Miniprotein binders against b1l550. Designs and how they scored, part 116

Target 1, 279 residues: b1l550
Amino acid sequence: MRLPEELLERARDIHSEAPSHRIKLDRVGSFGLKVPVEFKGFLLLAEADVWVSLPEGRRGVDLSRQVEAIYELSNPPKDPFSLCREAAISLLEKLNYADSSGVSIRFDAPLQDGESLKYYGVEISSIASDEIINKIRVEILGMTACPCTAELIRAYKSSEIAATHTQRSLGILEVSTKAEHPDPDKLASIIERAMSSPLRTYTKRPDEGGLVIRSLSNARLAEDVVREMIHLFLEEFGHLPEDTHILAAVRSMESVHMHDIYAERSFSLDEIRKEISSH

## First folded at step 13 (miniprotein)

Design h20
Fold by ESMFold2-Fast, scan of step 13:
Structure h20 (fold): chain B 279 residues (1-279), chain A 83 residues (1-83)
Amino acid sequence: as target 1 above (279 residues)
Amino acid sequence: SWKKVRIEFTFDPEKREEVLEFLWRLARELREKYGLTVLVYTENGKIRIFVKGDPEAVDKFIEEVLKELEKLGIEYTVRVEEL
């Protein structure tokens, strides 16, 4: 049903009115929008949030303008990085009162896994204020094997490769930068290479045995994985602006505990280079 | 009333990073001085500035940006579009 347009001439413009309290809001927008995106040859269903700042003197935002901004740019579907950036700029341009805007897009990214696919989590954002800040977070599961228990069992039974517990571990890399979003496949690769072994969607018994042996021969603490992720990140992305900020983290779902083990480090490129050079 | 302007600069690629850093700093200073919303970013090898706010303040912003940029003595082309 559609109400008569004549009513618009008589209705109050609620959004433009003074609010009950003169308080600025940092993010006001449309959250949980379903948008199609094109990612490396795949058409994927993504979830998007779009927002703007709201000044203390204005009661509400133009939600329809926000949806228009991302919808116009998502038809036909395009890569989520361009969509994120262009929509953030469009929001700032279209909404006069906003002094900042942002867009985030979340999806599960396919990654080639032999002749099948596996998936990892991607969340990207672009925030426009005095400059554009691009953020990307990649999460992928891998396998870790405990070196402490391996050493204890080796001491007990004098074995070259000791039995030890293995578990799934979630690796996390988050990057905030003025440059283009880093390639999420490269971030996922860094995480997997830092692990004792990657995980697979499908494997036959000989390949499964190989993964287990690889993991046992490459036992790593969560702390080891985080340090290796940082090392590999610097090799691949050390060219990014010095004020680029990174979070590297691992959550290990310990098979011998009722709880998880967690290790993280956040840093800027400038900070980490000074730290490493002091050794 | 509001005025919205997009400014696009084309520079020698070798000078683009230096100019971009200069323009970010200048824009932050002028944003505070005039109470404007100013976004500086790159697109397709060009430097873009989006500015919005009070019309008189926007005009003063554009004038000061161009004056300061001329002092650098770097060759550029500029396109100004009112939105």
Scores: ipSAE 0.537, ipTM 0.852, lowest interface PAE 2.1, mean pLDDT 87

Design h21
Fold by ESMFold2-Fast, scan of step 13:
Structure h21 (fold): chain B 279 residues (1-279), chain A 83 residues (1-83)
Amino acid sequence: as target 1 above (279 residues)
Amino acid sequence: SWKKVRIEFTFDPEKREEVLEFLKRLMRELREKYGLTVLVYTENGKIRIFVKGDPEAVDKFIEEVLKELEKLGIEYTVRVEEL
C-alpha cells in the first residue's frame, strides 16, 4: 500500500522547519546500516554509519537520502575504502544544507596466517568538508608476558627463560590522514610485531609450545608495546603527511589482576619527530 | 535556490602537487569569502572541486578560482559540470 502523493502537499515538511533551539549539530545520520563489501578477495557483511552536519536553522536531516547515498554505491559490493570515500562525497552533494559529511564502515578482517585464517577489527571512515580526511582504526589481540615476574623467577632459578604470567592484550592503532587509508594488514602486522607474540586461531601442540616460549623470552610491559608500535609505525608509514594523527594504545587483560592495564599515546607525525630528535 | 558544481582539473603530473597545494590555500580563503561549501580532493591524477551554495556566490567563486590559476601560468584543462 502506497499513500497518495497529494498528501505531501498538505503534510508539513518537518525537516525544513526551524528547530525549537537554534543549535548546530555536528553529526546527524543513519547508524548501524548493513552493507556488503569486498575486502582483499573476501565478501563481507559490514556495518556502516552515515552522517552530515545540520545547521542551526534546520530541524532535521533527510535520512532517506543518506541511505540512498550509500545504497547506490554498495550494490554491487566494492572495497570499503572506495565505498567510504564515495559515499561521503555523495552525501555532501545530495544534502544541500550540509557543510560536512562522513561515513564509517566496520568489519572483522580475515588475515591469512600460514595455513590458518585469523581476524582483526577494522573501522574506516572518510569525512568530507574542505578536504577528505581518512581515518582507520585497527584492533588485534596478541600475547604479552610480564617482565617483572620473569626477572624474579630468573633470579630464583638463574635461568634466561623464566616463568611469568601471560595474558591477552588488545593493540590499537588509529590513523587520521588527508592521504589514502593505510593498509590495515600492515597496521595489524605492526601491532602483532610489537607484542610478545601473536595469537593463532589454530595450532598443534608443538607449535603452541613454541609460541609460549617465544612470548616468555620476549616479555613486554604495555608501555613497551606502545613505544614499539610507534617505532614500527614510523618505519612503515613515516612518509604520510606531517599533520597525520596517530593513536597507539594497548589494553592488557592482566591474568593476575581483576582489572586491566592501559597505555596510550596520541601524536601527529610532526610532533613525534620533534620529540625524538630532541632526545 | 542552490547551485552545485563539480570542477575537474587536469594538470601535467610534474606540476600537479604544486597546483594542489596552491588550490588548498586558495579554497580556504574563498570558502570563507563567499560563504560556500567547497570540497577539494584528487581522483585518478585529477584535481576535483565540489562547490555548493548561493548561485551568484558559486559563479563568482568559479570565476575567481580560474583567474587565480591563470596567474600561475601553468597549462591545464578544466571540465565544469552543474548538478
Scores: ipSAE 0.581, ipTM 0.867, lowest interface PAE 1.9, mean pLDDT 87

Design h22
Fold by ESMFold2-Fast, scan of step 13:
Structure h22 (fold): chain B 279 residues (1-279), chain A 83 residues (1-83)
Amino acid sequence: as target 1 above (279 residues)
Amino acid sequence: SWKKVRIEFTFDPEKREEVLEFLKRLLRELREKYGLTVLVYTENGKIRIFVKGDPEAVDKFIEEVLKELEKLGIEYTVRVEEL
């Protein structure tokens, strides 16, 4: 049901009023919108956040206009990268008071896993201000095996394949760049190759045994995984602009502890090249 | 009222790195001088400049930007929307 338009003539324009405190807000918008996206031949349900900056002298944003912008651009469904970029630009253009806008889209991406599919987490963003900054975060589970315990057991038993504890580890690559979003499948591949072994949706006993032996034969500290992810990232994406920012991280869900182990490194391409070149 | 303008031109980043850096610096200076929101982005091999704000400030900003593009021999298109 619609209220009479005559009420708009009597009601205060709350959004345009001065706020109680003259404080700028960085992100104000609609969060948790459901949008369809087309990703590599799949029609997926994604979750979107849309926002704009709010100046110190304005009480509120026009939320209905934000929702209209993304829904107009999402019909028909399109790839999430184009949707993200186009919606961010549209928001900055439509909302006069905003000096920045952004859109973030999250979904579980399918990845071929033998005869089956597995899924990994993807979050992409486009932020429009003086330039467009594209951000992508990929998270995928893999397996790590502890080299320290492996060495102790090898000393104890004199075995060529030492027993050790294994655990699920979450690998994270986050890239912020003025170039186009990196391919998330390639980022997921980098993470999996840096691990002791990838995880599978389904394995039979012989395949499961092989995966475990692979992991044990390729034991890696969380620190080792982060360094390998950075190395592999530079091989694949070293062509990105020098001011590209990367976060590489691993959270290891240690099977022998009640707590997790975490390792990370944040860097720009310019910074890491100088560091590597110094050796 | 607010005025919105978009300027488009072609650019080859492999061959004109100095030109791009000069333009980015110019746009930052003019944005601050006129108190405008200015977005620069690349799409399909074209550079796009979007500006919005007070009509008089936008007009002055556009005049200075177009003057510099003409000095560089760059062909451009301009699309204007007023609010």
Scores: ipSAE 0.404, ipTM 0.777, lowest interface PAE 2.9, mean pLDDT 85

Design h23
Fold by ESMFold2-Fast, scan of step 13:
Structure h23 (fold): chain B 279 residues (1-279), chain A 83 residues (1-83)
Amino acid sequence: as target 1 above (279 residues)
Amino acid sequence: SWKKVRIEFTFDPEKREEVLEFLKRLQRELREKYGLTVLVYTENGKIRIFVKGDPEAVDKFIEEVLKELEKLGIEYTVRVEEL
């Protein structure tokens, strides 16, 4: 059933009206849209959020124009970096009242794992205001092993084997920059290298034993992992603009506790270089 | 009413970063002065500016940007498109 178009002439334009309270809103838009993207040779179904700023004197945004902006640019599917950037610019151009716009695209990215595949989480954003700010967040699971319990077991006089608890830990790197987005595969690699060992999608029993031994031989606190992630990040991405902002974090799902352990550090490249240089 | 304009500049590659920083500073001053929305970005080796707002303010913005660029004495080509 389609209602008569004549009703549009009699209906109020609610979105153009003054709001009940004259308050500016920072982000208003369409969230949870499904869009196809092409990522490193894969066609993936991604989830997208699109938004604009809303001035204090306007009651609502034009949602249909937001959806049109991203869908026009997503057919045929293209890489999520170009899609985010082009859609953010398009939103700012199409919606007269907006003084900023943004787009975020989320998906699970395939990552080569020997002869099989595993996946890491990625969120790519572009925000257009006076300049374009590009953000990327990568999350991947790894394994950590507790050095504290390892030390206690080693001190135990009857123990012939040093052992400790292991757990899955989620590593997080988020980068905000005026330059192009960093390569998410390199960010995922940094996280995995900082862990006690990476996780695998598929292992035979001998390989599983080796992975466990690797983890036990490289026991790390969540705090250790965050510091190593920062060190490795600076080695790979030290040439990014000095005002690039990074969040490095680890959430360790402790096997001996009913709660998780969390460690993080936020910094700009300028800030961290000055800190490391002072000793 | 609203006026929307895209401006695309092509500069000598060796001068591009200098001009980009100049335009980023200039637009911050002018957007506040005239109450405009201004986006400055690069694409395919060119500098692009999108500006929108009151027609009179947009026109003054464009005139002042071009006037200040002339003072730099750097050769450029410009394309101005009204949306």
Scores: ipSAE 0.596, ipTM 0.876, lowest interface PAE 1.8, mean pLDDT 87

Design h24
Fold by ESMFold2-Fast, scan of step 13:
Structure h24 (fold): chain B 279 residues (1-279), chain A 83 residues (1-83)
Amino acid sequence: as target 1 above (279 residues)
Amino acid sequence: SWKKVRIEFTFDPEKREEVLEFLKRLSRELREKYGLTVLVYTENGKIRIFVKGDPEAVDKFIEEVLKELEKLGIEYTVRVEEL
């Protein structure tokens, strides 16, 4: 049952009141909203977080106005990049007290895999303050093969192609930039090309054999994969602003261990170019 | 009392990057000077500035932006919308 609107005249406006403590909050909002998005011809169910800054003199944010803003912009469904950007701007415009706003959208993105599809993880954000900062994180599984064990087996069996253990590895690329979001398919492609081989949704036995041979002939440490991801990223996205920040990481689910191996590097484009040119 | 304004600039594409950097720096300076929330961004090849805060401060911000922009001698079209 809907309560009478006249009750609003008697009720305190809690959000506009002074807080118990005069402390600014960086992010206050509605988290875990389900929203449809249109991504490269697909209608996908995404999960969204929306937030604004809250000044030290105000008790709360208008949460209903936040939800209304993203609902209005998500109907009909649109691409998640435009949705993130437009919603962040809308929140900053609609909520007078906010000096910053942000939106994050997460979904599984389809990627063509022969005659089928496979999926990779995408998280897209836009943060509006004095300018717009766009962030994207892509995670996709690939295969790695251990070069250390390969070398030992090669020495033992005197074989040119050495047997070694293979495992699934999760590649991660995260980009924060003042330019538009990088294409996530290109980020996923960089990750897969850096691996010993990509993974498939399905494959026939001859193709499976070829994939395994490819992996064994292209054995890589997690450290090798991170370095190759950075190299390939610079080739594809070196045109982005110099203050663009990147995280490249790999988590390898080692088949011979009870634990995972992890390698990462964070850098700005300016920083990494100076480092590389010093050699 | 709050005033909200969206300013949209159209420049020659060859000059847009130079003007964008100029407007970002000027807006940051004036934002600090007047205690305003100011967002500078691009949309469909145009430069947009969103400003909100005290009405008198917003008006001074707009006047100073337009005054400084005229000194550059670059041809532009401007649209000012109160939200």
Scores: ipSAE 0.588, ipTM 0.871, lowest interface PAE 1.9, mean pLDDT 87

Design h26
Fold by ESMFold2-Fast, scan of step 13:
Formats: C-alpha cells, structure tokens, sequence
Structure h26 (fold): chain B 279 residues (1-279), chain A 83 residues (1-83)
C-alpha cells in the first residue's frame, strides 16, 4: 500500500533543512545492500555499501537516490569492478551537495579446484573525491608448517622430512591505487604460493598426503610468508604507480596454541623499492 | 542552481601529477568562494575531469584550467560535455 503522492506537496523537505548542529559528516549512506554481480562467468549475490559526504549545512542525504544509483547500474549484472567505480562516480554526479562518494562491494570469489570449487574473499572499493582511489582486499586460507618444531623433531629422530604441526593460515593482500583494481585471482595466487601449501575443499587420501608432505618440506613462519608475499607481489605488480599502497599480512591459527600469530607490513611501492635497493 | 560539466583532457601522462596539483590548488581557491567539487580520474587511457557547483564557479574553473594548460605548454586535446 502506498500513501497518496499529494502528501509530498505538504510535507517538509527534511533532508534539505539545516541540521541541529552544523557538523560535516564524512560518510552517510546505505550499507548492506544486496546486488547481483557477474564475476568470471558466475552470477553472484554481493554485498554493497554506498555513501557520500554530507556538508555541515544540510540535515540529511537522499538515501533513495543512492540506492537507485547502484541498482540502475546493476541491471543487467556487470563485473563488480566496473559497478564499483561507475556507482561511485554516479553518486557524486547525482548528489549536488556531496564532495566525495564511495562504494564497497564484497563477495566470495569461486576458484576452480579439480572436480570441486574453492573460494577466497574479495572486497573492492572505489572512492571518488579529488580523484578515484581503487582498493582491493583478497583473503585466502592456506597451510603453514612450523619450522621450529620441525627442527626439534629432526634432532630427535634424524629424519630428512621432520614431523611438525601444521595449521590454517589466512593470507591477506590489500592494494590501494589510482590505477585499475589488480586481478584478484593473481592476488590469491600470490598468497597461496607464499604458503607452505594451499588448502582444498575436496581431496582424496593420496592428494591429502601430497599436501601434507609439501607443507612439511616447505615449513614457513608467518614472517616468512609475509616476506614471500611481498616479493611475489613486486614481481607481478611492480609496474603499478609508485604511490600505490599495499598491506601484506598473515594470521596463523596455531594448532598447538590457544592464540593466533599475526605478521604484517604496509608500504608504498616507492618506499619498498628504496628499502630493497639499500640491501 | 547547480552546473555539472565533464571535461576530457588528452595529454602527456607524465604531466598528470603537475595537472592534479594545479587543480587541487584552483579547487581550494574557488571552493572557499563558491562551493566547487572537482574529480580527476583516468578512463580509457585519458585524463578526465568532472566538475560541479555554482555555474559561476564552474565557468571560472573551466576557463582557468584551459588558460593554465596553455600557459604550461602542455600538449592536450579537450572535450567539454555539459550534463
């Protein structure tokens, strides 16, 4: 049921009124919207946040126009990178009072793995103000094996492949750039290659044994994984603008402890290049 | 009332940071007086400028941008689209 449209002529325009306090707000918008996206042949239901800045002299944002902006661009479904960027620009163009806009889109990205699928987490954003800043965050689970316990067991049993504990480790790569979003599959690949071994959704016993042996033969500290991720990132994406910012991190869910181990490094391409050249 | 304009500039990408700093400076000056929003972004290998605000401020911004690019000897092509 709908109220008569004639009521709009009598109602106050609340959003255009002066606020009770003249304070600028940085982000006002619609959060947790469900939008369809087309990603590498898959139709996915993604979660989106859209927002704009609100000046100190205006009471509220027209939330309906924000929702219409992203839904207009999502039918038919399109790739989430174009949707993110185009929606951010559209918001800034449609809402006269805003001096910045942003869009974030989150989804689980399917990845073919033998006869099954595995997945990794993706969050992308585009923020439009003086220029467009594109961000992408990829998170994927892998396996790590403890080199310290491996060394103790080797000393005890003199085995070539020392026994040690293994655990799930979450690898994280986040990139902020004025260039296009990096390919998330390549970011996920970098993370998996830096781990002791990848994880799988489905495995048979021979394959499971192979993953375990790979991990034991390639034992790595969380710190080792972060350094390797950075090395591999620079090989693949060193061509990005020098003011590109990267976060590389690993959270190791230690199987022998009640707590996790965490390692991270944030840097710009300009910063890391100068650091490496001094060695 | 508000005016919205898209401007497409094709010029040497090496000059991007110089143009961006000029635009930030000009925006700051005009925003204090008129309330102006300026977005600079790259699309399809070209530098694009979106500007919105009071018509007077938008017109002055466009005029100053073109004058400064010409003064700096930046080789460019320009396309103006009123939205």
Amino acid sequence: as target 1 above (279 residues)
Amino acid sequence: SWKKVRIEFTFDPEKREEVLEFLKRLKRELREEYGLTVLVYTENGKIRIFVKGDPEAVDKFIEEVLKELEKLGIEYTVRVEEL
Scores: ipSAE 0.235, ipTM 0.658, lowest interface PAE 4.3, mean pLDDT 83

Design h27
Fold by ESMFold2-Fast, scan of step 13:
Structure h27 (fold): chain B 279 residues (1-279), chain A 83 residues (1-83)
Amino acid sequence: as target 1 above (279 residues)
Amino acid sequence: SWKKVRIEFTFDPEKREEVLEFLKRLARELREKYGLTVLMYTENGKIRIFVKGDPEAVDKFIEEVLKELEKLGIEYTVRVEEL
């Protein structure tokens, strides 16, 4: 140590002192930590946030113990789901005063794309209180084609494949559950299948032509994509607990407008089943 | 002078879901009664409970959980570790 260690023994323990105002804080922690993770055979650089609750009678959180918890568990790198869950549990166990803890990890996930790779966004969290709640958010770009303009062009010059504008659209699926995190690759697949076509990192000219024709032949509104994502989600993940909460959304970056189109629906599994079964 | 304890239960897989729901309700009730922090989760087919707080309250929590489990007449093994 550069400073005498005896100074630590004589200095006030600021964090253990009473605060100026007796107010509980919900989340206090270290945000934006860089941490390596192993994801499906890839070593990736992820960004992590770690936090705990702070009671009304305590001035501060021991930040060094928070960083220690995640870094000890991340060496060697492990899968981000286990890291997220184990770190949240460890934080609650290590910090006596905390009545809840949480960990969030963000990274770009590789996805096989023919001869290359493409990437989609993943954010996962685990929150420990009375139970563990796991959250996952997946975002991936796809292509949509406008059915309204397609119909007008088809009426003007009849064609089996109508000309219309296409644009990149961002699909979003967010799941909050007491079960294990859903596989993000499956969530990304659901989003891509709901789109007019997926996007590719690299195509040769004949394959590019096929992708465009696929998109034009499968024209979809943002509203159509959201409904299809929900339908596909229920087929693949209908086994999750009934109190599982889902957000499905699409943001279409309209090529003919100065603005975007957005559609979303949030629901619990219990809620959506009752809605679909009603006649 | 806070006490921290991990409790690990192993149950017949056929009974695990039923027992998990029972323990969730019981832990919620006792958490409120004794003012404790209680986390329950499953790992590798086992039910785990982490409890922390005042030593006397923690001891009462453990005593009541085990007492109520015995009333169910379901076979289990338990491991209790003080941290």
Scores: ipSAE 0.542, ipTM 0.859, lowest interface PAE 2.1, mean pLDDT 87

Design h28
Fold by ESMFold2-Fast, scan of step 13:
Structure h28 (fold): chain B 279 residues (1-279), chain A 83 residues (1-83)
Amino acid sequence: as target 1 above (279 residues)
Amino acid sequence: SWKKVRIEFTFDPEKREEVLEFLKRLARELREKYGLTVLTYTENGKIRIFVKGDPEAVDKFIEEVLKELEKLGIEYTVRVEEL
């Protein structure tokens, strides 16, 4: 059942009223929306958040206009980068009182893995204020092997390949830039190349043995992986604006401990270049 | 009342990055001066400025942007749309 629309003429416009306290809010919006997106030939179900700033003199945001904006732009499904950017711009244009807007979209991205697929996590955002700031976060699992235990076992028994413990490690790259979103497949590739070896969805015994030998022959600390990720990132994406901000991190699920190891570095391109050039 | 305007500029591709940086700096300066919401971005090889706020302030913003742009002596086309 639907109430008559003429009731809107008699009802107070709550959202336009003065609030109880004159406080600006940074992000007010609709969170957890389900939206279809087209990503590199795949139709995926993504989750979206949309928001705008709310000035100190206004009680509320018209949430219906926010939902309309993203749904209009998501039919037919389009790539999530264009959807984020276009929706953020649309929100800023449609909602008079807002001085900033933003959209985030999250999904699991397929990556070809032999004859199967594996998946990695992607979250992208676009924030419109004086410029458009694009943000992307990529998370993918890989394998690390401990160099400390490898060295100890090599000392105990001289062999060409030292035994050591291996574990799954989660690599994370997050980029915030005024340029277009970096290609998430390239970010995922950087993370995997920094690891002792990538993980696979499906392997037969000979391929599995090769993956293990690769990992053992390329033992790396979580700290090593973060430094290698930064090195590879600079080679691939050093052309981005100098004020681009990056987070590189690894969480290693240590097989010999009841706890994880975590290593992280945040930096701007300007900052890291100065640091590297000082040596 | 609110006034909302979208300004679209088409420049020779070789000049777009230079002009984009110029317009971003100018827009931020005028945004602060007039207390306006101003978004500068690119789309399909064109430069767009979206501005909204007090009508008199919006009109002054547009006037100053076009005046400063003329000083550059670079060929362009402009489309101004009131929303």
Scores: ipSAE 0.595, ipTM 0.872, lowest interface PAE 1.8, mean pLDDT 88

Design h29
Fold by ESMFold2-Fast, scan of step 13:
Structure h29 (fold): chain B 279 residues (1-279), chain A 83 residues (1-83)
Amino acid sequence: as target 1 above (279 residues)
Amino acid sequence: SWKKVRIEFTFDPEKREEVLEFLKRLARELREKYGLTVLYYTENGKIRIFVKGDPEAVDKFIEEVLKELEKLGIEYTVRVEEL
């Protein structure tokens, strides 16, 4: 069913009316849009959120213009970083009343895994206000092995490689910067190198045994993983602006418990350098 | 009514960072003075300012930005595009 366009001439323009309460809203927009992106040679289906600020004197946002803006920029598909940045700028340009805009794009990124692929989570944002702030969050699973149980078993059995429990651990790196988005593959690599071992899509028996032995020989606490992630991040991305903000976290899904262990640290580059240099 | 303008500046690479910080401070001051939406960013080695709002206020903002830059005595190229 389609109503006659003539009705638009007689209908009130609800969005432009004064609201019930004169309160500014920070983010109003279209969330959960499906959009194609090109990422490192792959055509992927991503999910996007687009929003703008809404001033205290205006009842609603032009949602159709938001959707039009991002779809216009997504054909042909482009890399999600450029799409994110360009769409945020476009929204601020197209919607006169907005004093800020933002775009967030999320997808599962393919990563070469031997003869196959594995996937890690990526969420990219660009927020345009007085400056453009770029944010990226990378999440990837790895394996951790408990050093406490390893030490106990080593003492009990006098073994060079001690048995211990292993579990999946989710590593998280989130970066907010006025510079360009960091390469997510490099962030994923940092997370995996901080773990006891990476996880695989598939392994043959001899390779699986080797992965387990690697993990057991490199047992790490969740706290160890976070510190190593920060260390490796500073080696790779210490050149970013000093006001760049980072969150490093790990959630260990303990195989011997019904609960998880979680460790995190948030910091700016300026903050962490001063902390490290004091020693 | 609304006026939207994109301003693009090209500077000597050695001076770019210094000028960018100067423009950011100036844009914040003028944004508040004229009640405008002002976005400044770098793209493809250039400094960009996007400004929108009341036409008279936008024109005054642009005039003051260009006037203040001339006082720096640093060579630059500027392009102004009305959207």
Scores: ipSAE 0.457, ipTM 0.816, lowest interface PAE 2.4, mean pLDDT 87

Design h3
Fold by ESMFold2-Fast, scan of step 13:
Structure h3 (fold): chain B 279 residues (1-279), chain A 84 residues (1-84)
Amino acid sequence: as target 1 above (279 residues)
Amino acid sequence: SWKKVRIEFTFDPEKREEVLEFLKRLARELREKYGLTVLVYTEEDGKIRIFVKGDPEAVDKFIEEVLKELEKLGIEYTVRVEEL
């Protein structure tokens, strides 16, 4: 049933009213919207969040205008970077009271893996206020092998390749910048190269053996992986603006413990260069 | 009552980055002075864009002051002002 539109003339405009408490809200919007995106030749189903700031004197946000903005821009499907940027600008332009807007789009990105595909997590954001801030977060699983246990087993049995425990580790790179979003495939590559070995969707027995041997021969602490990720990031993306902010992290799902190990470092390019120069 | 305006500037590519930084700084100062929402951004066409919204009189003063300060730089540019 659809109610008559003339009822709108008699109903109070709740959103434009003063709130009970005069408090500004940073993010008010529609979260968990399903949108199609085109990513590197693939049509993918993504999940989007859209929001704006809400001033202290206004009770509510026009949520229907937010949804219209992103759906208008997502048909036909386009790349998630352009969609994020264009939708954030559109929200700021369409919603008079907002002094900032943002859009976040998340999906599982395909990555070529031999004859098959594997997937890694991507979240892309654009936030519009006095400038546009672009943010990207990439998460991909890899394998780590413990060097401490490897050393103990080597001492016990005296071998070139010591037995040790291996586990899945989640590598994370998050970048906030005033420049264009970094290529997520390059961020995923950095994470995988920092690990003891990458993971695969499927392997034949000889290839599986090779990955295990590679991991055991390249044992790394979570701390080692984070430092290597930062090193590789600076090699690939050191050209970004000095105020670019990066989070590098690893969560290791330890096979010998009931708990995980976590290591992280957040920094700006300016900050990390000063630190490295001091050593 | 809201006034919304998009301003597009075309500059010599060699001077684009220094002018962009100048406009970003100026826009931040004027945003605070006039109580406006101001977004400075660029597109693939190389043009510098400023989106400004708020009180009509404040928006007009903002545009006037931006153009006045740009003239002091002595750099050639073209400008397009569009009311949304």
Scores: ipSAE 0.569, ipTM 0.864, lowest interface PAE 2.0, mean pLDDT 87

